# Ledger of designs, part 124: miniprotein binders against q6w4x9r395to579

Target 1, 185 residues: q6w4x9r395to579
Amino acid sequence: GHCSLEGGSFVTTFDARPYRFHGTCTYILLQSPQLPEDGALMAVYDKSGVSHSETSLVAVVYLSRQDKIVISQDEVVTNNGEAKWLPYKTRNITVFRQTSTHLQMATSFGLELVVQLRPIFQAYVTVGPQFRGQTRGLCGNFNGDTTDDFTTSMGIAEGTASLFVDSWRAGNCPAALERETDPCS
Below, E stands for the ipSAE of ESMFold2; O stands for the ipSAE of OpenDDE; V2 stands for 0.75 times the mean of E and O plus 0.25 times the DockQ between their complexes.

## First folded at step 11 (miniprotein)

Design ec31
Fold by ESMFold2-Fast, scan of step 11:
Structure ec31 (fold): chain B 185 residues (1-185), chain A 82 residues (1-82)
Amino acid sequence: as target 1 above (185 residues)
Amino acid sequence: STTRLRIEFRDISEEQAKKVEEIIRFEAEKSGVDVEFEYHDGRLTVEARGSPEAIEWFLYIVRIYLWWELEGVTIYVIKVES
């Protein structure tokens, strides 16, 4: 399954449900028992220079008991606070430059992340079939049903993105502002 | 059923303890977990109560947030009982 974080504020879940929000926090994109060592994939959003209400993706983080890998919009890759030269390899994770504008993080556990650095910082998450029905976070639950993609950290299916997004904050941050992606609204 | 969790932070300053308390209070409120704090002699002890699912999520997310936002502290899980 594929989840995308595009255009600064748009998200499409693994089950292809689109939504939009504006936030200035670190959010859990993906948590699963399939991720080793209590791993989580996270996204950092901050205010963009476009307008006062606009926010955009500024970094993607893979965090586990062993690793704190940060890929930032400034093309800096760190692990546990230390800058790394690419390609960077651990036992289970490799970060490398896929193209002049894209970085890739490949893993041995069925998770792949592609980050577009230019012209707009964006992220694309791919997970293998072993993750089906076993994901939580902003990318949804990967169960083949879009109606419950806004399942909060408390296990409640919400009809709107704002409460869903706020439940996946990793920190005491202000509430996200919701924007509707439905062209009929 | 109700699960009880006791965790301890050692060799932390008052500044660090205050930050840990802020993080834990925020996550506890969001997760529907009740928490109590004790700070004494560089030790912060947290007692948390909630459903088994809420405590499991609470412990996971607290670890994630602390590892991400507040380096230099270690979580010692002293007791979990249901």
Scores: ipSAE 0.061, ipTM 0.560, lowest interface PAE 6.2, mean pLDDT 80

Design ec32
Fold by ESMFold2-Fast, scan of step 11:
Structure ec32 (fold): chain B 185 residues (1-185), chain A 82 residues (1-82)
Amino acid sequence: as target 1 above (185 residues)
Amino acid sequence: STTRLRIEFRDISEEQAKKVEEIIRFEAEKSGVDVEFEYHDGRLTVEARGSPEAIEWFLYIVRIRLWWDLEGVTIYVIKVES
């Protein structure tokens, strides 16, 4: 399945449900028992100075007991606070430059991340079939049903994106704006 | 039924304990978990109570936030009771 973070504040879930939000926080993008070492993929959003939205993606993070890999909009890759030259390899993860404008994080456990650096910072998440029905976070539950894609961290299906997004905050951050941008405006 | 979780942080300063407490209070409120804190001689003890689902998410997100926000802080899970 495929999940995308585009245009600064747009998300399309693994079940292909699009939504927007206006929040400034670190969010759980993907959590699954299929990720080793209690791993999580996270997305960092901040006030925009470089994208066409008020809020923009500024970094994507893979965090586990062993690794704290940060890929930032300034094209720096760190692990556990240390800058890394590409290609960077660990036991199960390789980060490399896929094209002049794209970085890729490939893993041995069925997760792939592609980050577009230019012209705008964007992320694309691919997971293998073993993740089906076993994901939580901003990318949804990957169960083939879009009607429950806004399932919160407490297992409650919400009708709006704002409560869903707020449940996935990984920071002492303000709640996302109550009023969402109309996707058909 | 209610699940009870006891966790400890060891060899942490009062300043670090306050930061940990702030994170835990935020996540507890968000998860509907009740928490109590005790700091004594470099050790912070946290007692948490909530539904089994709330305690599972609470423990996970607290671990993630501590790994992300604070260096050198280790959670010791002392007891989980339902």
Scores: ipSAE 0.527, ipTM 0.796, lowest interface PAE 1.7, mean pLDDT 84

Design ec33
Fold by ESMFold2-Fast, scan of step 11:
Structure ec33 (fold): chain B 185 residues (1-185), chain A 82 residues (1-82)
Amino acid sequence: as target 1 above (185 residues)
Amino acid sequence: STTRLRIEFRDISEEQAKKVEEIIRFEAEKSGVDVEFEYHDGRLTVEARGSPEAIEWFLYIVRIRLWWSLEGVTIYVIKVES
């Protein structure tokens, strides 16, 4: 299955449900028991460099008990805070430059991440069939049914994206709805 | 039924304990988990109460957030009772 993060704040889930949100936080993109070492894929959203009111993807993170791999919009790759020269290899993960504008993180466990660096920072997540019905996060549950794609971290299926997205925050960040309605935000 | 979770952080400063508490309070409120804190002699103890499902998610997300935000902090799960 394929999940995309495009155009700053647009997401298409593994079951092909498109949505948009507005929020500045780190979010869980993908959590699954199929990821080794309690792994998670996360996305960092912040205000754009052009407009203080707009939200855009600024980094993608793969986090596990051993690794804290950060791929940022500034074309820097780090693991556990240390900058890495590409290609960067571990036993199960390889990060390399796929094209002049794209980086790829390939894994041995059925997860692939492609990051577009220029002209706009975007990310594409691919998971193998073993992940079907085994995923949680912004990319949805990958069960072949779009009606429950907005299932929150508490297991509640929502009709709108805002409560769904807010449940997947991995930071002490204000709720997206509160930020959008506050005249000073 | 209600699950009770007791976790402990060892050899942490008051500043580290405050940051851990901020993360835990936020996640507890978001997950519907009730928490109580005690800091003494470099040791932070947390008592958490909630549904089994809420406690499972709470422990996972707290662990993820600590790995992401803080270095040198380890969670010791002392007791889970439901």
Scores: ipSAE 0.471, ipTM 0.775, lowest interface PAE 2.0, mean pLDDT 84

Design ec34
Fold by ESMFold2-Fast, scan of step 11:
Structure ec34 (fold): chain B 185 residues (1-185), chain A 82 residues (1-82)
Amino acid sequence: as target 1 above (185 residues)
Amino acid sequence: STTRLRIEFRDISEEQAKKVEEIIRFEAEKSGVDVEFEYHDGRLTVEARGSPEAIEWFLYIVRIRLWWKLEGVTIYVIKVES
């Protein structure tokens, strides 16, 4: 299945349901028992444009017990707060430059992420067939039925994108985008 | 049945503990989980109680929201279903 984050604030779920939202937070994009070490994929959104009335994707985060991989629109890749030069490899994850404008995160567990850096920061998530019916988050449940793609974090199917998106908030966007020099200062 | 969950944050500053408490109160209310806090001598203890489904979601979202914000803090989690 394929999920896309495009044009700043547009999302197309694994079951091909398109929607748009306004958001300035970190959101859970994908969670699944198929992800090892309690893994989750997350998307960070912040204000964009001259008027600041629009929001756009600014970073994608993969978090597990072992790794906190952040890919930002500034073309910086970090793991556990430390900047990494590409290609960067762990046991199950490799991050590399696929083209001059695209980064790829390949995994051994059926998840693939492609990030477009220029001209517009966007992300594309691909999952293998083992994820079918076993996903939750902004990318939907991957069950072949678009009518329940807006299932909230508490298992309620919503008719609107706003309630669905709000249920998947995972953090504070200003704190997530700031360099972690000292949370106490 | 109800599930009881204890989370201990060790080597946590008072400012970090305040931020953790704010986040946990928010997520507990959203998840339908009851929480109690105790801060003593660099240790924050959180006791949570709710349905098995509520506690599983609560633990997951709390872990995701807090783990990268807590430099130098050790987190211990104990889950007991009763």
Scores: ipSAE 0.000, ipTM 0.173, lowest interface PAE 15.6, mean pLDDT 77

Design ec35
Fold by OpenDDE base, second read of step 12:
Structure ec35 (fold): chain B 185 residues (1-185), chain A 82 residues (1-82)
Amino acid sequence: as target 1 above (185 residues)
Amino acid sequence: STTRLRIEFRDISEEQAKKVEEIIRFEAEKSGVDVEFEYHDGRLTVEARGSPEAIEWFLYVVRIRLWWELEGVTIYVIKVES
C-alpha cells in the first residue's frame, strides 16, 4: 500500500482515495498492530501563509515506545530530541539520504517512508501486504475499499474529510478545513 | 466489562499538570472514557474507567499526546481489568 502527502494539503490513502484538507496540527497517518512497540507515523502541518488555506507539511514523525524520530523540512533528523547524523540506525529503523532531495526511513517491519525535501516537502508511505486491512489514520484502512477510508479514530465512517481528519489529531488544534480541489493540480 | 486505569505523574509541576489534565480530558471525551484527577505536591493522579477497547485507545492516544508535552516527568500506568 502507498500513501502520499503532497502539495502541502493533499493526501492519497493506501486505497488510492485522494482528498484535501487544511490543518495546522499533528495527525496520525498510520497506526497498526503491525507496527512494533505501539508505533505510529504522524505528520506535522503548519501555516505556510496568512490564509487558512496556506498550510503545509513541515515534519514527519515516527513515534514508538522507544523512539521519536522526526524528519523536518530543514533536513534535520532527530531521535528523542537529539540530532542524528545520517545514516542513522536504531534496532529496526534506518534513516538515510536516498538522493540529494530525498530522505528515506527503512524499517525491518514492513514500513518504508520517503520524504521529499524540496522543492516541496512531501512524504510517501509504503507498507507491506501484512498491513492490509490493519491500518488506521489519515492513510486509511488499506482494505481495497475507498468508500470507508474516512473512518474516524473511533471507528465511525464519515462522509467528509474534515471530521475524519480531525479525529486523528494528536493535539488540541483548530478544526481542519476541507476544500474541493483536484489533487492532480 | 470495564477496565480501570490509573496514571500517576511524578515530578510534575502544577502548570504541567493543568496541561496534562486538558489533554486527557479531551481524549477521554473522544474515547468515551470517564476520568478523574487529583494533583498534590508534584504528583498528578488520573483515574479512568471505560470499556477495554476504549481504555486501550485512550491510553494509546494519551501517550502520543503527552510525548510532546512532558519532559522530566515520570509516568506510571496501572491497569486493572474488571
Scores: ipSAE 0.160, ipTM 0.604, lowest interface PAE 2.7, mean pLDDT 90
Fold by ESMFold2-Fast, scan of step 11:
Structure ec35 (fold): chain B 185 residues (1-185), chain A 82 residues (1-82)
Amino acid sequence: as target 1 above (185 residues)
Amino acid sequence: STTRLRIEFRDISEEQAKKVEEIIRFEAEKSGVDVEFEYHDGRLTVEARGSPEAIEWFLYVVRIRLWWELEGVTIYVIKVES
């Protein structure tokens, strides 16, 4: 299955449900028992520099007991706080430059991440069939049913994206805010 | 159907203990988990109570947030009772 984080604040889940949110936090993008060493993918969002009503992806993180891999919009890759030259390889993970504008993180456990650095920072997550029905996070539950893609961290299916997104916060952040519309006179 | 979890943090300063408490309090509220804290002699003890599912998710997210946000802080799981 495929999940995308595009255009600053748009997400398409593994079951192909699109949504958008306004939030500034680190969010759990993907958690699964299929990830080794209690691993998780996380996405860091912050306010857009051009529009204060928008938030944008600023970093993607793979975090486990052994690795803290951060891929930032400033085109720096770190693991456990140390900057790494590409290609960078661990036992199960390789990060390399796929094109002049794209980085790829390939793994031995059925997870692939492609990050577009320019012109807009965005990410694409691919997981193998072993992840079906076993994912949690912003990318949804990958069960083949889009009606429950907004299943929260507490196992409750929500009708709105904001409550779903808030359940996946990995930070002491305020709840996702509605986009403010300034009605002109 | 209530699980009790005791975790410890050792050799941490009062400043580190406050940050850990803030993380744990936030995650406990989000997961519907009740928490109690005790700090003494560089040791922070946390007692958590909730459903088995809530405690499992709570512990996982606390661990993820500690790995992400704090350096040199180790979580020790002392007891899990259902």
Scores: ipSAE 0.652, ipTM 0.850, lowest interface PAE 1.3, mean pLDDT 85

Design ec36 (at its last look DockQ between E and O 0.77; V2 from the best seeds 0.00; counts 0 for: pae E 7.5 > 1.5)
Fold by ESMFold2, look of step 12:
Structure ec36 (fold): chain B 185 residues (1-185), chain A 82 residues (1-82)
Amino acid sequence: as target 1 above (185 residues)
Amino acid sequence: STTRLRIEFRDISEEQAKKVEEIIRFEAEKSGVDVEFEYHDGRLTVEARGSPEAIEWFLYMVRIRLWWELEGVTIYVIKVES
């Protein structure tokens, strides 16, 4: 299964459902019982222009009882607040530089993350088949059916991306209900 | 049904307790959970009430927020009703 976070806050779920949102918050991107130690993958979005509707990905965070790994737009990788040199390895996670512009986080538990640092900070999430039907968050539920990919944190399937995204906020932040605009179109 | 949950923080400074309270109030409002706080002698106690599903999500989000935003805070969970 593949989930992508691209450009101006565009997301494609594990079931290939595309959507866009505008928000300046940390969101639960992927949660699953397949992730060890209550693990979750989170995405951090911030304002990218003069308009509040212009937001972009600035960091991706893997968090568990054992790990707090942050991969940021300024190429800093930290674990529990301590900056790390690459390659960085734990017993089940390896973060390394794939190219001059891309970092990869590989794991033994079926999660892979590729981060494009330049020219635009983007992220690509891959999960193994054991995750099928067992994911929650902005990447959807990976059940082969796009009609329920907008399932909120309370288990309600929504028809709009904004309500779905707002339910997955992980912090004190404005709701992502602002009217969407594309200032460059 | 209604679930009541007690959360305890030990050896927590008054300054840290205020930050924890701020986080918990926000997550409680977002999750539809009622909360009450008591701070005494380095211990912060939180009583939370809501549906079982709301309490489960609330507790998970509180743990995430504390892991992300605060260092050295250990949470002790004590269920009071099921």
Scores: ipSAE 0.025, ipTM 0.461, lowest interface PAE 7.5, mean pLDDT 79
Fold by ESMFold2-Fast, scan of step 11:
Structure ec36 (fold): chain B 185 residues (1-185), chain A 82 residues (1-82)
Amino acid sequence: as target 1 above (185 residues)
Amino acid sequence: STTRLRIEFRDISEEQAKKVEEIIRFEAEKSGVDVEFEYHDGRLTVEARGSPEAIEWFLYMVRIRLWWELEGVTIYVIKVES
């Protein structure tokens, strides 16, 4: 399955449900028993530089008991706070420059991340079939049914994206809002 | 059915304990878990109560938040009763 984080604040889930939101926080993008060492993929969102009515992806994080890999919009890759030269390899994870504008994180456990650095910071998550029905987070539950893609961290299916997104906060952050067109933008 | 969880943080400063408490209070409210805190001699003890599912998610999120935000803080799971 494929999940995308594009255009500043758009998300398309593994079951192909699109949504958008306004939020400044670190969010659980993907959690699954298939991730080793209690791992999680997370997305960091912050206010846009041009206006405060918009938020955008600023970093993608893979976090586990042993690793804190951060890929930022500034094209810096760190693990546990230390900057790394690419290609960077651990036992199960390799981060490398796929093209002049894209980085890739490949793993041995069925997760792949591609990050577009320019012209707009965006992320693309691919998971193997072993993840089907076993994912939680902003990318949805990967069960083939889009009607329950807004299932919160407590297992409640919501009708709106904002309550869904709020349940996946990984920070002491303000509540998210569903994004609407700014008349001044 | 109610699950009780006791966790400890050892050899932490009062300032670290306050940060840990802020994280735990936020995660507890989000997960529907009730928490109580005691700090004494560098040891922060947390007692949490909630449904089995809520406690499992709460503990996972607390670990994630601590790994992401705090250096040198280790969580010790002392007791889980359900």
Scores: ipSAE 0.689, ipTM 0.858, lowest interface PAE 1.0, mean pLDDT 85
Fold by OpenDDE base, look of step 12:
Structure ec36 (fold): chain B 185 residues (1-185), chain A 82 residues (1-82)
Amino acid sequence: as target 1 above (185 residues)
Amino acid sequence: STTRLRIEFRDISEEQAKKVEEIIRFEAEKSGVDVEFEYHDGRLTVEARGSPEAIEWFLYMVRIRLWWELEGVTIYVIKVES
C-alpha cells in the first residue's frame, strides 16, 4: 500500500483515494497493530501563508513507546528531542539520506517512509501486505475499497474529508477545511 | 458493554495536572468517553467510562498526546470490563 502527502494539502490513501484538506494540526497518518510498541505515523501541518487555505506539511513524526522520531522540513532529524546525525539507527528503524532531496526511514516491520525535502516538503508512506485491512488514519484502511476510506477514529464512515480528518487530530487544533480534489497524483 | 478505565499520574504538580486534565478532557470528548478527575497530594486520578472501543481509542490517544506535549509523565492504567 502506498499513501502520499503532496502539494501541501493533498492526500492519496492506501486505496488510492485522493482528497484535499486544509489544517494546521498534527494528524495520525497511520495507526496499526502491525506497528510495534503502539507505533503511529503522524503528519504535522502548519500555515504556509496568510490565508487559511495556505497550509503545508512541515514535519513527519513516528511515535512509539520508545521513540519519537521527527523529520522536519528543515532537514533536522530528532529522536526524543535530540538531534541525530544521519544515518541514524535504532533497534528497528533507520533514517538516512536517500538523495540530496530525499530522506528515507526504513523499518524492520514493513513500514517505509520517503520524505521529499524540496522543492515541496512531501511524504510517501509504504506498508507491506500484512497491513491490509489493519490500518487507520489519514492514509485510510487499506482494504481495497475507496468508499470507506473516510472512516473516523471511532469507526464511523464520513462523507466529507473534513470530519474524517478532524477525527484523526493528535492535538487540540482548529477544524480542518475541505476542498475538492484535483486528481493529478 | 461498558468498560471502566482508571488512569493514575504520580508525582505530578498541580500545574501539570491541569494540563493533563485539559488533554484528557479533549480526547474524552472526541471519543465519547465520560471522565472524572481527582487530584490529591501529587497524584491525579482519572476515571473513564465508555464502550470498549471508545476506551481503547481514548487511552491510545491520551498516551500519544501526553508523549507529545508532556514527555516524562508516567501513566498507570487499570481496565475493568463490565
Scores: ipSAE 0.150, ipTM 0.585, lowest interface PAE 2.5, mean pLDDT 90
ESMFold2 (binder alone), look of step 12: mean pLDDT 86; pTM 0.859

Design ec37
Fold by ESMFold2-Fast, scan of step 11:
Structure ec37 (fold): chain B 185 residues (1-185), chain A 82 residues (1-82)
Amino acid sequence: as target 1 above (185 residues)
Amino acid sequence: STTRLRIEFRDISEEQAKKVEEIIRFEAEKSGVDVEFEYHDGRLTVEARGSPEAIEWFLYIVRVRLWWELEGVTIYVIKVES
């Protein structure tokens, strides 16, 4: 399955449900029993450089008991706070420069991340079939049904994105604002 | 039914205890978990009460946030009782 974080604030879940939000926080993108060592993929959003009060993706994080890998929009990759030269390899994870504008994080456990650095910082998450029905977070539950893609951290299916997004905050952050997926302006 | 969780942080400064309490209060409110704190002599004790599902998520997200935001803080799970 494929989940994308594009255009600064747009998300498309593994079950292909699109939504948009405005928020300044770290959010759980993907949590699953299939991730080793209580691992989680997280997304950091902050105010964009645009003067219109928009927020955008500024970093993607893979966090586990062993690793704290941060890939940021300033093109720095760190693990546990230390800057790493690419290609960077651990036992189960390799981060490398795919093109002059793209980084890739490949794993041995069925998770792949591609990050576009320029012209806009964006992320693309791919998971293998073992993750089906076993994901939670901003990328949805990967169960083949879009009607429950806004399932919160407490297992409640919401009709709107804002409560869903807020349930996945990993920070003492303000509530996010939902944006229309197809605005008329 | 109600699950009860007791966790401890040891050899933790008052400043670190304050940060841990901020994280735990935020996550408890978000998860519908009731929490009580006691800090004495470098030890922070937290008692949490909620549904089994709420306590499971609460413990997970607290661990994630501690790993992400604080260095040198270890969580000890003392008791889980339903």
Scores: ipSAE 0.571, ipTM 0.824, lowest interface PAE 1.7, mean pLDDT 85

Design ec38
Fold by ESMFold2-Fast, scan of step 11:
Structure ec38 (fold): chain B 185 residues (1-185), chain A 82 residues (1-82)
Amino acid sequence: as target 1 above (185 residues)
Amino acid sequence: STTRLRIEFRDISEEQAKKVEEIIRFEAEKSGVDVEFEYHDGRLTVEARGSPEAIEWFLYIVRMRLWWELEGVTIYVIKVES
């Protein structure tokens, strides 16, 4: 299945449900028992543009008990805080430059990540069939049914994106805002 | 149904304990888990109560955030009772 993070703050889930949010936090994109060593794929969002309501993707993180691989919009790749030359290979993960504007993280466990660096920082997540019905996070549950794609970290199916997104925060950040809600002065 | 989780951190400084407590309070509030803390002699004890699914997710995300934000903090004891 395919999940995308595009246009700064648009997400399309593995079951092809699109949504948008405004947030300045690290969020869990994908958690699954199919990921080794309690692995998770995470997305870091921060402010962009002149409006405080605009946010965009600034980094993608793969975090497990063994690795903390960060791919940032400034084209720096680190693992466990150390900058790495590309191609960078571990036992199960290889990060390399796919094109002049794209980096790819390939894994042995059925997860692939492609990051577009220019003109806009964007991410594309591909998972193998073993992940079907076994994912959770911003990319949804990959069960072929879009009606429960907003399942929170506590297992509650929500009707709106804001509570869903907020449940997947992995940082001490304020709640995500939808465009319909203006922040207080 | 209510699940109870007890976590112990040992050989932890006061500054590390404050950061761990901050992380745990935030995740507990977000997941609807109730938490109690005790710090004494370099040991931080956390007791959490919630539904089984909330406790499972709470433990997972707390472990991920500790590995993401802090160096050298080790969980020594985890006890889960339902």
Scores: ipSAE 0.138, ipTM 0.614, lowest interface PAE 5.8, mean pLDDT 81

Design ec39
Fold by ESMFold2-Fast, scan of step 11:
Structure ec39 (fold): chain B 185 residues (1-185), chain A 82 residues (1-82)
Amino acid sequence: as target 1 above (185 residues)
Amino acid sequence: STTRLRIEFRDISEEQAKKVEEIIRFEAEKSGVDVEFEYHDGRLTVEARGSPEAIEWFLFIVRIRLWWELEGVTIYVIKVES
């Protein structure tokens, strides 16, 4: 299955449901028992300039007990806080430059990440068939049914993206609806 | 039904304990989990209570945030009761 993070804040789930959000936070993009060492893939979103209404992807993170791999829009790759020269290889993960504008993280456990660095920072997640029905996070549950693609961290299927997205926050971040400006400001 | 979780952090400073408490407090409130803290002699003990689904998510997200935001902190699951 394929999940994409494009155009700043657009997401298409593994079951091909598109949505958009406007939050700024680190979010759980993908978690599954198929990821070794309690791993998770995360996406970091921040403001894209002086406009407080715009949200953009600024980093993608693979985090596990052993690894804290950060691929940032500044074209820096770190693991556990240390900058790495590419190609960078661990026992199960290799990060390398696929093209002049794209990095790839290949794994031995059925997860592949391609990051477009330029002109717009974007990410593409591919998972093998062993992940079917065993994923959770912004990329959805990969069960072949789009009607429950907005299943929250509490296991509740929502009809709208906002509650779904907010449930996957991994940070001390406000909910998207809390960004409303008071009329007295 | 209600699940009760006891977790522990060992050999952490008061400063580290405060950072852990902040993360746990935020995630507990978000997931509807009740938490109590006790810090003594480098050990932070946390008692958490909530639905089985809330406790499962709470434990996962706390672990992920600790790994993402802090160094040298290990979570020990002491007891889970339902």
Scores: ipSAE 0.608, ipTM 0.824, lowest interface PAE 1.3, mean pLDDT 84
Fold by OpenDDE base, second read of step 12:
Structure ec39 (fold): chain B 185 residues (1-185), chain A 82 residues (1-82)
Amino acid sequence: as target 1 above (185 residues)
Amino acid sequence: STTRLRIEFRDISEEQAKKVEEIIRFEAEKSGVDVEFEYHDGRLTVEARGSPEAIEWFLFIVRIRLWWELEGVTIYVIKVES
């Protein structure tokens, strides 16, 4: 399964359902029993301009009982708050520079993360087949059905992205906005 | 069925305990979990009750929220099936 965070406010789920939202919070991208040590992948969004629609991804976070890895738009990689030199390796996670503009987080448990640093900070999440039907978060449930991707953290299927996205907040933040706009905007 | 969860925070100040309580109450209400709090001598204990699914989510989101919003807080968890 492939999930993408692109263009500052666009998400494509593991089931290939595209949607857009504007929020300035931390959101759960991926939670699964297949992630060891209660692992979860999160996305940090912040304001990138003056208007409410000017939001962008500013960091990706992998959080577990053992690691707190943050990849930020300024190319700083931290674990448990400490800056780390690349390549950085833990027990089952490796973060390294893939290209001049891309960082990669590789894992031994079927999760891969590629972060594009420039010109736009974007993230691409790949999970193995063992994750099928066992994922939750903004990346969806990876069950091959796009119609139920907007399932909230409490298992309620929503028709719009707003309530769905809000249910996966990792903080007390304003409600996310859903807008249909030009992808170039 | 109902699951009981005990969360313990050690070496926590009264001010920190208040912040933790606010966060936990919010998430508890959102997840349909009943919670009770007790603070004594630098220790905060939280008793939570709900469905197994609600408790699992509750614990998950609380861990994330506390990590993000409060540095240096360690969570100790005891789950009771009945």
Scores: ipSAE 0.419, ipTM 0.752, lowest interface PAE 1.3, mean pLDDT 92

